# Designs tried in a protein design chat: VH-VL binders against q0aze0. Part 345

Target 1, 268 residues: q0aze0
Amino acid sequence: MKIILVNNRFKENTEKKAQEIAGQLSALNVEVIIDNGLDEPYAGTVDFIMVLGGDGTMLRAARRYGQRAIPVLGVNMGTVGFLSNIEINELAEYLPLILREEYSLEARMMLEVAVFQQQSLLTRVFCLNELLLRSNSPRMLSFALEISGQKLEPYRGDGLIVSTTTGSTAYSLSAGGPIADPQLDAFIVTPVASHIINKRPLVVSPEREISLHLLEEREAIIGIDGQIKMDFGAENRVLIKRAPHPLLMVNLKAKPFFTSIDRSLQRQ

## First folded at step 14 (VH-VL)

Design CC10 (framework fv_inotuzumab)
Fold by ESMFold2-Fast, scan of step 14:
Structure CC10 (fold): chain C 268 residues (1-268), chain A 123 residues (1-123), chain B 112 residues (1-112)
Amino acid sequence: as target 1 above (268 residues)
Amino acid sequence: EVQLVQSGAEVKKPGASVKVSCKASGYTFTDYAIHWVRQAPGQGLEWIGGINTYTGDTYYRRKFQGRVTMTADTSTSTVYMELSSLRSEDTAVYYCARDESYYDFLSGYFDYWGQGTLVTVSS
Amino acid sequence: DVQVTQSPSSLSASVGDRVTITCRSSQSLVYSEGNTYLSWYLHKPGKAPQLLIYDVSTRFSGVPDRFSGSGSGTDFTLTISSLQPEDFATYYCLQATHFPLTFGQGTKVEIK
């Protein structure tokens, strides 16, 4: 059995804990790969991924490994999060179940994002929460949105978010999008500070393709899960569709999504 | 309009503690971490540490560990940096600066900065 | 700690000159998915530092087109294509790939 431990670069406690867990697993004849983000993604086959950290660390793991159809477990290190399943102080209790593969899996859709310059593919990335198109200057953007070849009226404003249901509680929520049951598969398309009054969030089939391009030369950024940023200009086009594989999240313990989001909203 | 406004200059004796505040306005406080950077006279910029305002996680450079404490009060949108056991070498202008965060992820660049707080440590 | 060294430590230039400042790290700054956390700041006495460039080459909002960043791995460059009077300042690079975050020692750009 081979397990990847993913940890956060700024959290010294998670780095030390990752080494402790790696030692425990090695003693049980489990091969361990540490992913602290400094190396390329591990290219070999693995059986399980354990994420030590908060939701941001889970999103990084999902981008690197989510398309490999490998079980991913979020282990909370004392941070607030929606994507972790167990707390670090519970790991010893659940480790025998992990090693015996006695857990259920929850599938979470991911986005496939392809960025083009003219006809040329510049990059293809995957993400669990969302793509954000935003202005990188004080000036609003003017941009075109197409959904499965249907051209909508031009958008004017600060940007647009294309989100999974998992991402409904992230940037999409802040921009006025709906809270979505994470068991649903859908794209949520949420305008950011639209100048056009009738632009509403859209909930569309995950089988649709969404494309975006600028109608005027502007300084803009596309952001992936809030962590990867890319310059986006009038010669660029982005194509968003359902990724080939969902992220397979390990469920060892019942996680109360609706009570967690309700508590989070109360604190705002 | 994004603003980070820091508390005023402080003069302290060696061995004392100083607590500098950084009040944020014009944005959602918990969407940005706040870091502290200092500049001693004639020296360059030195990163001290930071705090994730949403999670409360703190990140301290090892040389300050045990002397620095960073806290965030979300009700007032204010971050505090307290530095104890002050030495003459701690005389510096202290800046707070914001770092776009996404849960426990930090972008690692400082887009807006406070005006600076001069802390003088003299015997 | 990852060491960050700027070159030159100081330079003299005239308005209209092309100015190049380099930043070299003791270890690669490439992180997960090829992200490189290297940013550039302008600092004047009595004022707060100002962000110029982040993620190696992305210009911060409102920063003039004359500023550009480039580089990869361990070698990074800030270029000012045509120096203006307000550009006489000290410039710093910051690496945020490795903990702890480290600044370069600074490059002072002085009037010739």
Scores: ipSAE 0.739, ipTM 0.884, lowest interface PAE 1.2, mean pLDDT 90

Design CC11 (framework fv_inotuzumab)
Fold by ESMFold2-Fast, scan of step 14:
Structure CC11 (fold): chain C 268 residues (1-268), chain A 123 residues (1-123), chain B 112 residues (1-112)
Amino acid sequence: as target 1 above (268 residues)
Amino acid sequence: EVQLVQSGAEVKKPGASVKVSCKASGYTFTDYAIHWVRQAPGQGLEWIGGINTYTGDTYYRRKFQGRVTMTADTSTSTVYMELSSLRSEDTAVYYCARDESYYDHLSGYFDYWGQGTLVTVSS
Amino acid sequence: DVQVTQSPSSLSASVGDRVTITCRSSQSLVYSEGNTYLSWYLHKPGKAPQLLIYDVSTRFSGVPDRFSGSGSGTDFTLTISSLQPEDFATYYCLQATHFPLTFGQGTKVEIK
């Protein structure tokens, strides 16, 4: 069995813990690859991915490995998070179940984001939460949104978020989007500080294609899961669609989404 | 509109502790980590560490491990850095600076900074 | 720790001059998805540092077009195309790819 351990580069203690866990797994004849984000994603065949960290570390794992149809387990290192399933102090208890493949899987949709310059594809990336288009200057943006070829009236404001249902509690929530059951497949399209009063969040079929481009030359950025940033100008276009494969999240214990988010909203 | 306001200058004796505050306003407090950077007289900028205001995770440069403690109070949007066992070499201007975070991911650049707090360690 | 070295340590220039400052790291700063966590700051005595450029080449909001960043891997450059009076300051680069975060030693730009 081959397992990738994904950890956070900014925490010395997570690097040490990853090495400790790798040693324990190696003693059980499990081959371990450590991914701290500094190298290219491991290109070989892998049976399981264990994410040691919070939701941001899980999002990185999803971008790198989510399209390979490999089970991904979030192991919380004592921080808050919605994408982790077990705590680090529970790992020893659940490890035998992992090695025997005794767990259920939840499929979470992902976005495929393709960025073009003129007619040329610049990059193609995947993400679990959202794409954010935002202004990178004090000036608001003017931009066009198309949904499956349907051209909407121009948007004016600070930007737009195109989110998965998993991403409904991230940037989309902060911008006024709805909280969505992550077991549903849908795009959530949420304006950021729109100057047009009745631009509302949209909930759209995951079979749709969403296209964005600037109507005026402005300094703007495309952000992917808050971690990848790309300059975006009037010669650029972005196309967003459902990724070919969902992320397969490991479920070893029940985690009550609705009561957890309800408590979180009371405190934020 | 975004502001980081630090507490005033401190004069401490060797062996004492100092606690500097950094009060944030004009943005969602938990969307940004706060880092601490110092500049000793005649020296360059030195990164001390940071705190993720959402997760509570702390990141300390090893030479300060065991002497520095960073805490965040979300109810007052304030981050504190406490440095103990002070030496004359700790005399410096201490800055807080924000770093856009996305859960436990840090963007790794400091877009807005506090005004600085002079800490003088002398007997 | 990853070492970050700036060159020159100081330079003298006149208003209108083109100024280039180099930052070199002891290890590659490329993150696996092509992201490179290198930023540039301007610092004046008695004031807080100010962000100029992040992710190698992206200007921070409100930063004038005369400031530009370039580079890859281990070698990075900050360029000021036409120096203005308010640009006489010390400049720092910061790497955030490797823990711990490391600043360059600084480059002082002085009036000629």
Scores: ipSAE 0.732, ipTM 0.880, lowest interface PAE 1.4, mean pLDDT 91

Design CC12 (framework fv_inotuzumab)
Fold by ESMFold2-Fast, scan of step 14:
Structure CC12 (fold): chain C 268 residues (1-268), chain A 123 residues (1-123), chain B 112 residues (1-112)
Amino acid sequence: as target 1 above (268 residues)
Amino acid sequence: EVQLVQSGAEVKKPGASVKVSCKASGYTFTDYAIHWVRQAPGQGLEWIGGINTYTGDTYYRRKFQGRVTMTADTSTSTVYMELSSLRSEDTAVYYCARDESYYDWLSGYFDYWGQGTLVTVSS
Amino acid sequence: DVQVTQSPSSLSASVGDRVTITCRSSQSLVYSEGNTYLSWYLHKPGKAPQLLIYDVSTRFSGVPDRFSGSGSGTDFTLTISSLQPEDFATYYCLQATHFPLTFGQGTKVEIK
């Protein structure tokens, strides 16, 4: 059995814990690859991915490995999060179930984001939460939104978010989007500080294609899961589709989404 | 407007502790980590550590480990840095600075800074 | 720790001059997805540092377009295309790819 341990790069305690877990797994004849984000994603075949950290670390794991149809388990390091399933101090208890493959999987849709410069593909990335188009200056954007070839009236404002249902509790929520059941597949399209009063968040079929481009030259940024940033100008176009494969999240114990989000929103 | 306002200058004796505050306003407190950076007289900038205000995770440079504690009070939008066992070489201006965070991810750049707090450690 | 060294340590310049400051890291600052966490700051005595450039080349909101950043891997450059009176200051680069975060030692830009 081969397992990738994904951890974050900043927390010395997390790196030490990853090494401890790697040692424990190695003693059980499990081959371990540690991915702290500094190297290229491991290219070989693996049986399981264990994410040691919070939701941000899970989002990085999803971008790197989410399209490979490999089970991914979020192991929380004692922080607030929606994407982890067990706590680090519970890992020893659940490890036998992991090794015997005695768990269920939840499929979470992902976005495929293709950014073009003029007519050529600049980059293609996958993400679990959202794409954010935002102004990178005090000036508002004017941009076009198309949904499956249907051209909407121009948008004016600070930007737009195209989110999965998993991402409904991230940037989309802060911009006024709805909280969505993560078991549903849908795009949530949420305006950021729109100057048009009647512009509302849209919930659209995940089978649709969403296209964005600027109508005038402005300094703008495309953000992916809050972690990757790309310059976006009038010569650029972005195309968003449902990714070919969902992220397969491991479920070892019940985590009630709605009571968790309700508690989280009250504790700030 | 975004503001980070720090507590006033402190004079301490060697061996004492100092606790500096950084009060945030004008933005959602938990969307940004707060880091601490110091500058000793005639020296450059030195990163001490940071705290993720959403998760409570702390990050300390090794030379300060065991002497520094960072805490965040979300009810007052205030971050504290306490440095113990003070030495004369800890004399410096201490700055807090915000770092956009996304859950446990940190952007790693400091867009707005506090005005600085002079801490003098002398006999 | 990853060390970042700036060159030159100081320079003298006149208003209108093109100024180039270099930052070199002891290890690559490229993160797995091509992300490079390198930022530049301007610092004046008695004032807090100010962000100029982040992610190697992205200008912070409100920063004049005479400031630009470039580079890759281990070698990075801050350029001021036409120095203004308010630009006489000490400049610092910061790497945030590797823990702990480390600043360069600073480059002082002085009046000629």
Scores: ipSAE 0.746, ipTM 0.891, lowest interface PAE 1.4, mean pLDDT 90

Design CC13 (framework fv_inotuzumab)
Fold by ESMFold2-Fast, scan of step 14:
Structure CC13 (fold): chain C 268 residues (1-268), chain A 123 residues (1-123), chain B 112 residues (1-112)
Amino acid sequence: as target 1 above (268 residues)
Amino acid sequence: EVQLVQSGAEVKKPGASVKVSCKASGYTFTDYAIHWVRQAPGQGLEWIGGINTYTGDTYYRRKFQGRVTMTADTSTSTVYMELSSLRSEDTAVYYCARDESYYDYISGYFDYWGQGTLVTVSS
Amino acid sequence: DVQVTQSPSSLSASVGDRVTITCRSSQSLVYSEGNTYLSWYLHKPGKAPQLLIYDVSTRFSGVPDRFSGSGSGTDFTLTISSLQPEDFATYYCLQATHFPLTFGQGTKVEIK
C-alpha cells in the first residue's frame, strides 16, 4: 500500500509531525510519500492520500491529486474546518480501518478552469471551492458572463465567484450566495458587490460551461481556491466546466454538515 | 479603507517584555494573516513571524522562538506581538503587515502595513 | 534558511533614469503549480514599507506602471522605467516560498 501525506509548508514543525506519522505507517508496511507542496506532484500510482492540516491544505491536495480517483482523508490538526473527517488524536484508532479499506467515499465535484489569451490556452487548473474574478485596482469591473453560449446582460461591480457546492460556505457565502448541500452537483454563480442591484446568485447545472471576459480595460485577478492568482486582462478569457473526476473524500465517521454550518452561522 | 493601526512607542529595560498591538479595520479580519517585521537602526527588514487570524496558527522564525508570542482577538480585530527577555539588539521599529490567507494557506506578500512602533531597549 | 541577495546595495540616479535592481535567491522560489512567491517593497525612513510587486510581476493596486517585475527560479529584477522624485528610497525583495520568510538586504536608490 502506498500513501501520500500532504502537509502545510508554512508551519515549522508540520514536517516533523508528517515524518512521525510516516514512520508509524512504515512500521505497518505502508510506503509513504510526503508532499509539502515544494516539489512536483508525485507521478506514480498511489492507493490513498492523507491530508494533515486544515481546509487550505485539503484544497491544495484536491488540485494536485483530485483528478486521479484516489481516496483522500482529511486529518484535522486542531483547527476549525469543513473538509477534515477525523482529528489527529483519532488517527491511531481509525488506521486499521484505513489499511483494510473499511470506509465509505463521498464524491465532491470539482471545477476545471481554462484560461486563454485570445485563442491560446495559457493554463488549465482544477479546484474544489471556487474561481474568483476580482478587480486589482480601485475601479469596478465591467465583464461578460456566458452560460452554455447564452450571453447575459453585462455585469458591473467588484467581481464574480463561480463555486462548487463544496465552495458554497467559502467566498460565495461571504458574497451573499446560498449554502448548498455538498452532496449536490451544481455551479453557484455569485456576484461580488454588483453595482446592478438585481443581479442575483445563480444555481446552474454542473453540465453547463461558464465563460468570463472583461468588457473594459481593467486590471483584474482570477483566484483559484484563494491560493493561485493570475492576472486577467481584456485579452483574456476563462472557461469553467465540471472537472472529469470528483474528489473522493473518505468518511470514517459521520460529519454532520448541516448542524456544523448552523452552529458556525450562529457564532460571531 | 484598509487600515492597520499600531500602539505607541515603548522604552524598556533589558530583560523586560513588550506587547505591541495592531488593530485592523476596513476588511474582514479573518481573511488575512498578520505578520510582524522589524528594522533595527541602520539595518534591513527582518521577518519575525505571523499569525493566521482564521486558524490561530502561528509562525515564528527560530531566532525568536521561545521569546515571541503572537495572539489575535477577533472580537476587536486586533493582533498582539509580545516579545520577552528583551536585549539591546531588539531595539527596532516593529511593523505589522497583512497577508491574504485562505483557511490555513497564506499568500506570503504584505499588501498593507501598520505605521510602525519604535521599541527602544536601553538601561 | 534560503538566502536572498540584492544587487547593487546602493546606486545613485537622476530623475528620469531607468533603474534596475536584482534579487537572487540561494534556492529556486518556484512552488508547485508554477507559483513563485517573490514580492518587492519600497521603504522610506519614518514611513511604513509599501508593496510594489507581488508574485514576481503583478503590480499592486495603485502602483504606477513605471514599476515592473520579472524573473524566474532564482533570479528576479525590479525595473523603474523613469525614476520620479518620490522613488528615492530603499527597495527590498521578499521570498515566501521557503520557511522562514526572508528579505533581501535592501538596495538604496539615492539622488545623483
Scores: ipSAE 0.709, ipTM 0.872, lowest interface PAE 1.5, mean pLDDT 90

Design CC14 (framework fv_inotuzumab)
Fold by ESMFold2-Fast, scan of step 14:
Structure CC14 (fold): chain C 268 residues (1-268), chain A 123 residues (1-123), chain B 112 residues (1-112)
Amino acid sequence: as target 1 above (268 residues)
Amino acid sequence: EVQLVQSGAEVKKPGASVKVSCKASGYTFTDYAIHWVRQAPGQGLEWIGGINTYTGDTYYRRKFQGRVTMTADTSTSTVYMELSSLRSEDTAVYYCARDESYYDYVSGYFDYWGQGTLVTVSS
Amino acid sequence: DVQVTQSPSSLSASVGDRVTITCRSSQSLVYSEGNTYLSWYLHKPGKAPQLLIYDVSTRFSGVPDRFSGSGSGTDFTLTISSLQPEDFATYYCLQATHFPLTFGQGTKVEIK
C-alpha cells in the first residue's frame, strides 16, 4: 500500500505530524510519499491520499490528484473546514479501517479549465470549487459568456464565477449565488457586481460547456480555487467543462453539511 | 477604500512589553491574513509573523517565538501584535500588512500596509 | 531559513535610465502548481512600503508599466525601463514559498 500525505507549506506542526504519521505507516509496511507542494505531483501509482490541513490544502490535493480516481481523506488539524472528515486526534482510531479499505466514497464533481490564446492551448487545470474571472484594475470588465454555443447578452461588471456545487459555499456564495447540495452535479454561474441589473446566477447542467472572453482590452485575471492566478486578456479564451473524473472523498463518519452551513449563515 | 490604521508611537524600557494594534476597514476582514514586518534604524525589512483571520492560525519567525503573540478581534476588525521582553534591538517601525487568504491558504504578498508604529526601547 | 540576497546593495542613476535589480534565493522558490511566491516592494523614508510586483511578474493595480518583473527558480529581476523622479527609493524582494518569509536586504536607488 502506498499513501500520499499532503500538507500545508506554512504549518510547522503539519510537517512534524506528517513525519510522525509516515513513521507509523512505514512500521505497518505502508510506503509514504509526503507532498508539501514544493515538488511536482507524485507520478507513480498510489492507493490512498491523506490530506493534513484545512480546506485550502484539500483543494490543492484535489487539483493535483483528483483525476486519478484515488480515495482522498481530509484530516482536520484543528482549523475550521468543510472538506475534512475526521480530526487528527481521531486518526489512530480510524487508521485500521483505512488500511482494510472499510470506508465509503462520496464523488464530488470537478471543473476542467482550459485557457487558450487564439487556437493555442496555454494550460489545462482542474479544480474542486471554482474559476473566478475578475478585474485586476479599478475598471470594470466587459465580457462574453457562451453556454454550449448559446451566446448570452454581454456582461459588464467586476467579473464572473463558474462554480461546482462543492464551491457553492465559497466565492459564489459571497457574490450572491445559491447554496447547493454538494451531492448534486451542476455548474453555478454567478456574476460579480454586475452593472446589468437582471443578470442572475444560473444553475446549469454539468454536461454544458462554458466559454468566456473579454470584449475589450482590460487587466483581468482568472483565479482557480483562490490559489492559482493567471493573466487574462482580450486575446485569451477560457473553456470550462466537467472534469473526466470526480474527486473520491473518503467518508469515515457522518458530516452535518446542512446544519453546519445553517449555523454559519446565522452568525454572519 | 481599503485602510489599515495602526496605534501610535510607544516608548518602553528594556524588559517591558508592547502591544500594537492594526484596525482594518473597507473589506471583509476574514478574507485576508495580517502580517507584521519591522524595520530597525539603518536596517532592512524583517518579517515577524502573521495571523490568518479566518482560521486563527498564527505563524511566527522562530527568533520571535515565545515572546510574540498575535491575536485578531473579528468584532472590531482589529489585529494585535504583542512583543514581550523588549531589548534595545527591538527599536523599529512596525508595520501591519494585508495578505489575501483562502481558507488556510495565504497568497504571500502584501498589497496594503498600515502607516507604521515607531517603538523605541531605551533605558 | 531561505536566504534572499539582492544586488546591488545600492546604485546611482539618472532620470530616464534603465535600472535592473536582482534577487537571488538560496533555494528554488518554485511551488509545483506554477506558483513562485516572489514579490517586489518600493519603500521611501517616512512612508509604508508599496507593492509593485507579485508572483514574479504580475504588476499590482495602479503600478506604472515601466516596472516589470522576471525570473525563475532562484534568480529574479525587477526592471524599471525609464527611471522617473518618484522612483528614487529602496526596493525589496520578498520570498513566501518557504517558511519563514524572508526579505532581501534592499537596494537603494540614488540620484547620480
Scores: ipSAE 0.710, ipTM 0.869, lowest interface PAE 1.5, mean pLDDT 90

Design CC15 (framework fv_inotuzumab)
Fold by ESMFold2-Fast, scan of step 14:
Structure CC15 (fold): chain C 268 residues (1-268), chain A 123 residues (1-123), chain B 112 residues (1-112)
Amino acid sequence: as target 1 above (268 residues)
Amino acid sequence: EVQLVQSGAEVKKPGASVKVSCKASGYTFTDYAIHWVRQAPGQGLEWIGGINTYTGDTYYRRKFQGRVTMTADTSTSTVYMELSSLRSEDTAVYYCARDESYYDYTSGYFDYWGQGTLVTVSS
Amino acid sequence: DVQVTQSPSSLSASVGDRVTITCRSSQSLVYSEGNTYLSWYLHKPGKAPQLLIYDVSTRFSGVPDRFSGSGSGTDFTLTISSLQPEDFATYYCLQATHFPLTFGQGTKVEIK
């Protein structure tokens, strides 16, 4: 069995814990690859991915490995978040179940984001939460949104978020989007500080293709899961569609999504 | 208008602790991380650490580990940095700075900064 | 820790001059995801630092086009094409690819 341990390189305790877990797994004849995010993703075949950290670490793991249809387990290291299933102090209890493949999987849709310069593809990335188009200056944007060939009236404001249901509790929530059951597949399209009164968040089929481009020359940026940034100008177009494979998240422990989000909203 | 407003100057004795505040306004507090940077007299800028205001995750430079604590109060949009066991070498202007990082440790840069808080440690 | 060294440590210049400041890291700042995390700041006594350039070459909103950044790997440059009176300051580069975040020691640009 081969397992990738994905850890947060900026936390001393996650690096040390990854080494400890790798040692324990090696003693059980499990080959371990440690991924701290600096180098290219491991190219070989693996049986399981264990993410040690918070939501940010899980988002990185999903971008790197989410399209490979490999089970991914989020192990919380004591932070607030929605993408972990068990706590680090529970790992020893659940490790035998992991090694015997005695767990269920929950499929979480991902986005495929393609950015074009006129007709040329500049980049293609995958993400678990969202794409954000935002102004990179105090000036608001004017931009066009097209959904499966249907052109909507122009948007004016600070930007737009195209989110998965998993991303509904992330940046989309901060922008006024709905809380969605992550077991549903849908795109959530949430305006950021729109100056048009009738622009509401949209919930659309995950089979639709979403296209965005600027209508005026502005300084803008495309953000992917809040971790990757790309300049976006009037010569650019972005195409968003459902990724070919969902992220396969491991369920070892029942997680009460709605009570967790309800408690989180009371704190904020 | 994005603003970070810090608490006023402090004078402390060696061995004491100091708690500096950084109050944010003009943006959604939990969408940005806050980092702390200091400058001792005649020295350059030195990164101390940062806090993700949404998750509460903290990241500290090793030399401050065990002496520094960063906390965020979302109800007041305020980040605090507490530094304990103060030494004369801790005399510096302390700045809070905003980082576009929503999910991660850093986005690679600080776009807006507080005005600075002078902390003087002397006998 | 990744060391960041700026050169020169100080320079004297006149309004209208082209000023070049270099920043060298002891390790590559190449990152497999996202941009190279190298940013530049202007700092004046009694004021907070101000962001000029981030991700090596992206000018921050409102920063005049006389400021430009370039470089890759371990070697980076900030250029001011035509120095203005408000540009006399200390300049700092910051690497954020490696933990901990590390600033260069600073380059003081003084009036000639």
Scores: ipSAE 0.629, ipTM 0.844, lowest interface PAE 2.4, mean pLDDT 90

Design CC16 (framework fv_inotuzumab)
Fold by ESMFold2-Fast, scan of step 14:
Structure CC16 (fold): chain C 268 residues (1-268), chain A 123 residues (1-123), chain B 112 residues (1-112)
Amino acid sequence: as target 1 above (268 residues)
Amino acid sequence: EVQLVQSGAEVKKPGASVKVSCKASGYTFTDYAIHWVRQAPGQGLEWIGGINTYTGDTYYRRKFQGRVTMTADTSTSTVYMELSSLRSEDTAVYYCARDESYYDYLTGYFDYWGQGTLVTVSS
Amino acid sequence: DVQVTQSPSSLSASVGDRVTITCRSSQSLVYSEGNTYLSWYLHKPGKAPQLLIYDVSTRFSGVPDRFSGSGSGTDFTLTISSLQPEDFATYYCLQATHFPLTFGQGTKVEIK
């Protein structure tokens, strides 16, 4: 059995925790690969992925490994979040269940984002939460949105978010989008500070293809899950589709989505 | 309008503690981590640490570990940095600065800064 | 700790000059997925530092286009294409790829 441990660059103490966990797993005849984000994703066969951190670390794991149909478990290191399932101090208790594969899996849709320069593919990335198109200057953007060949009236404002249902509680929520059941597959298209008063968030089929391009020269950025940034100019186009595979999240312990989001909203 | 407003200048004796505040306004407090950076006389900028205002995670440079404490009060949108066991070498202007966060992810650049707080440690 | 060294430590220039400041790290700042956490700041006595460039080459909102950043791996540059009177200041680079975050020692741009 081979397990990847994923940690982040800002938690130096997670390196020590990852080594402690790797030692425990090695004693149980489990091979461990540590992924701190500095190297390319591990290319070999892997049976399980354990994420040591919060939702941001889980999002990185989803981008790197989410298309491989491997179970991914979020282990909370004392952070607040929606994507972790157990706390670090519970890991020893649940480890036998992990090794016996005694857990359920929850599928979460992902986005496939392809960025073009004219007709040439520049890059292709996957993500769990969203793509954000935003202005990188005080000037508003003017841009075109097309949904499966249907051209909408031009948008004018600070940007646009194309989100999964998992991402409905991230940037999309802050921009006025709906809270979506993460078990649903749908794109949520949410305008950011639209100058056009009647532009509303859209909820569209995950089988739709969404394309975006600028209608005038502006400094703009494409953001992926808040972590990857790319320059976006008038010569660029982005195409967004449902990714081929969902992220498979491990459930060892009941974590009710609706009561969790309800508590979060009551504190605001 | 984004603002980070820091508390006023402090004069302390060696061995004392100082607590500097950084009050945020004009944005959603929990969407940005707050870092602390100092500049001693004739020296460059030195990173001390930071706090993720959403998660509560703290990050301290090792030389300050054990004598620095950073806390965040969401109800007042204020971050505090307390530095104990002060030495004359701690005389510096202390700045708070915001760092866009996405859950436990930090972008690692500081887009808006407080005006600075002069802390003088003299004997 | 990852060390960050700026070159030169100081320089004298006239209004209208092209100024180039170099920042070198002791280890690669490239994070997987192409992100490189390197930013540049302008600092004047009695004022707070100001962000100029982040993610190597992205100009912060409102920063004049005479400022540009470039580089990769361990070697980075900040260029001011035509120095203006308000640009006489100390410039700092910051790496945030490796913990702890480290600033360069600073480059002072003085009037000639």
Scores: ipSAE 0.743, ipTM 0.881, lowest interface PAE 1.2, mean pLDDT 91

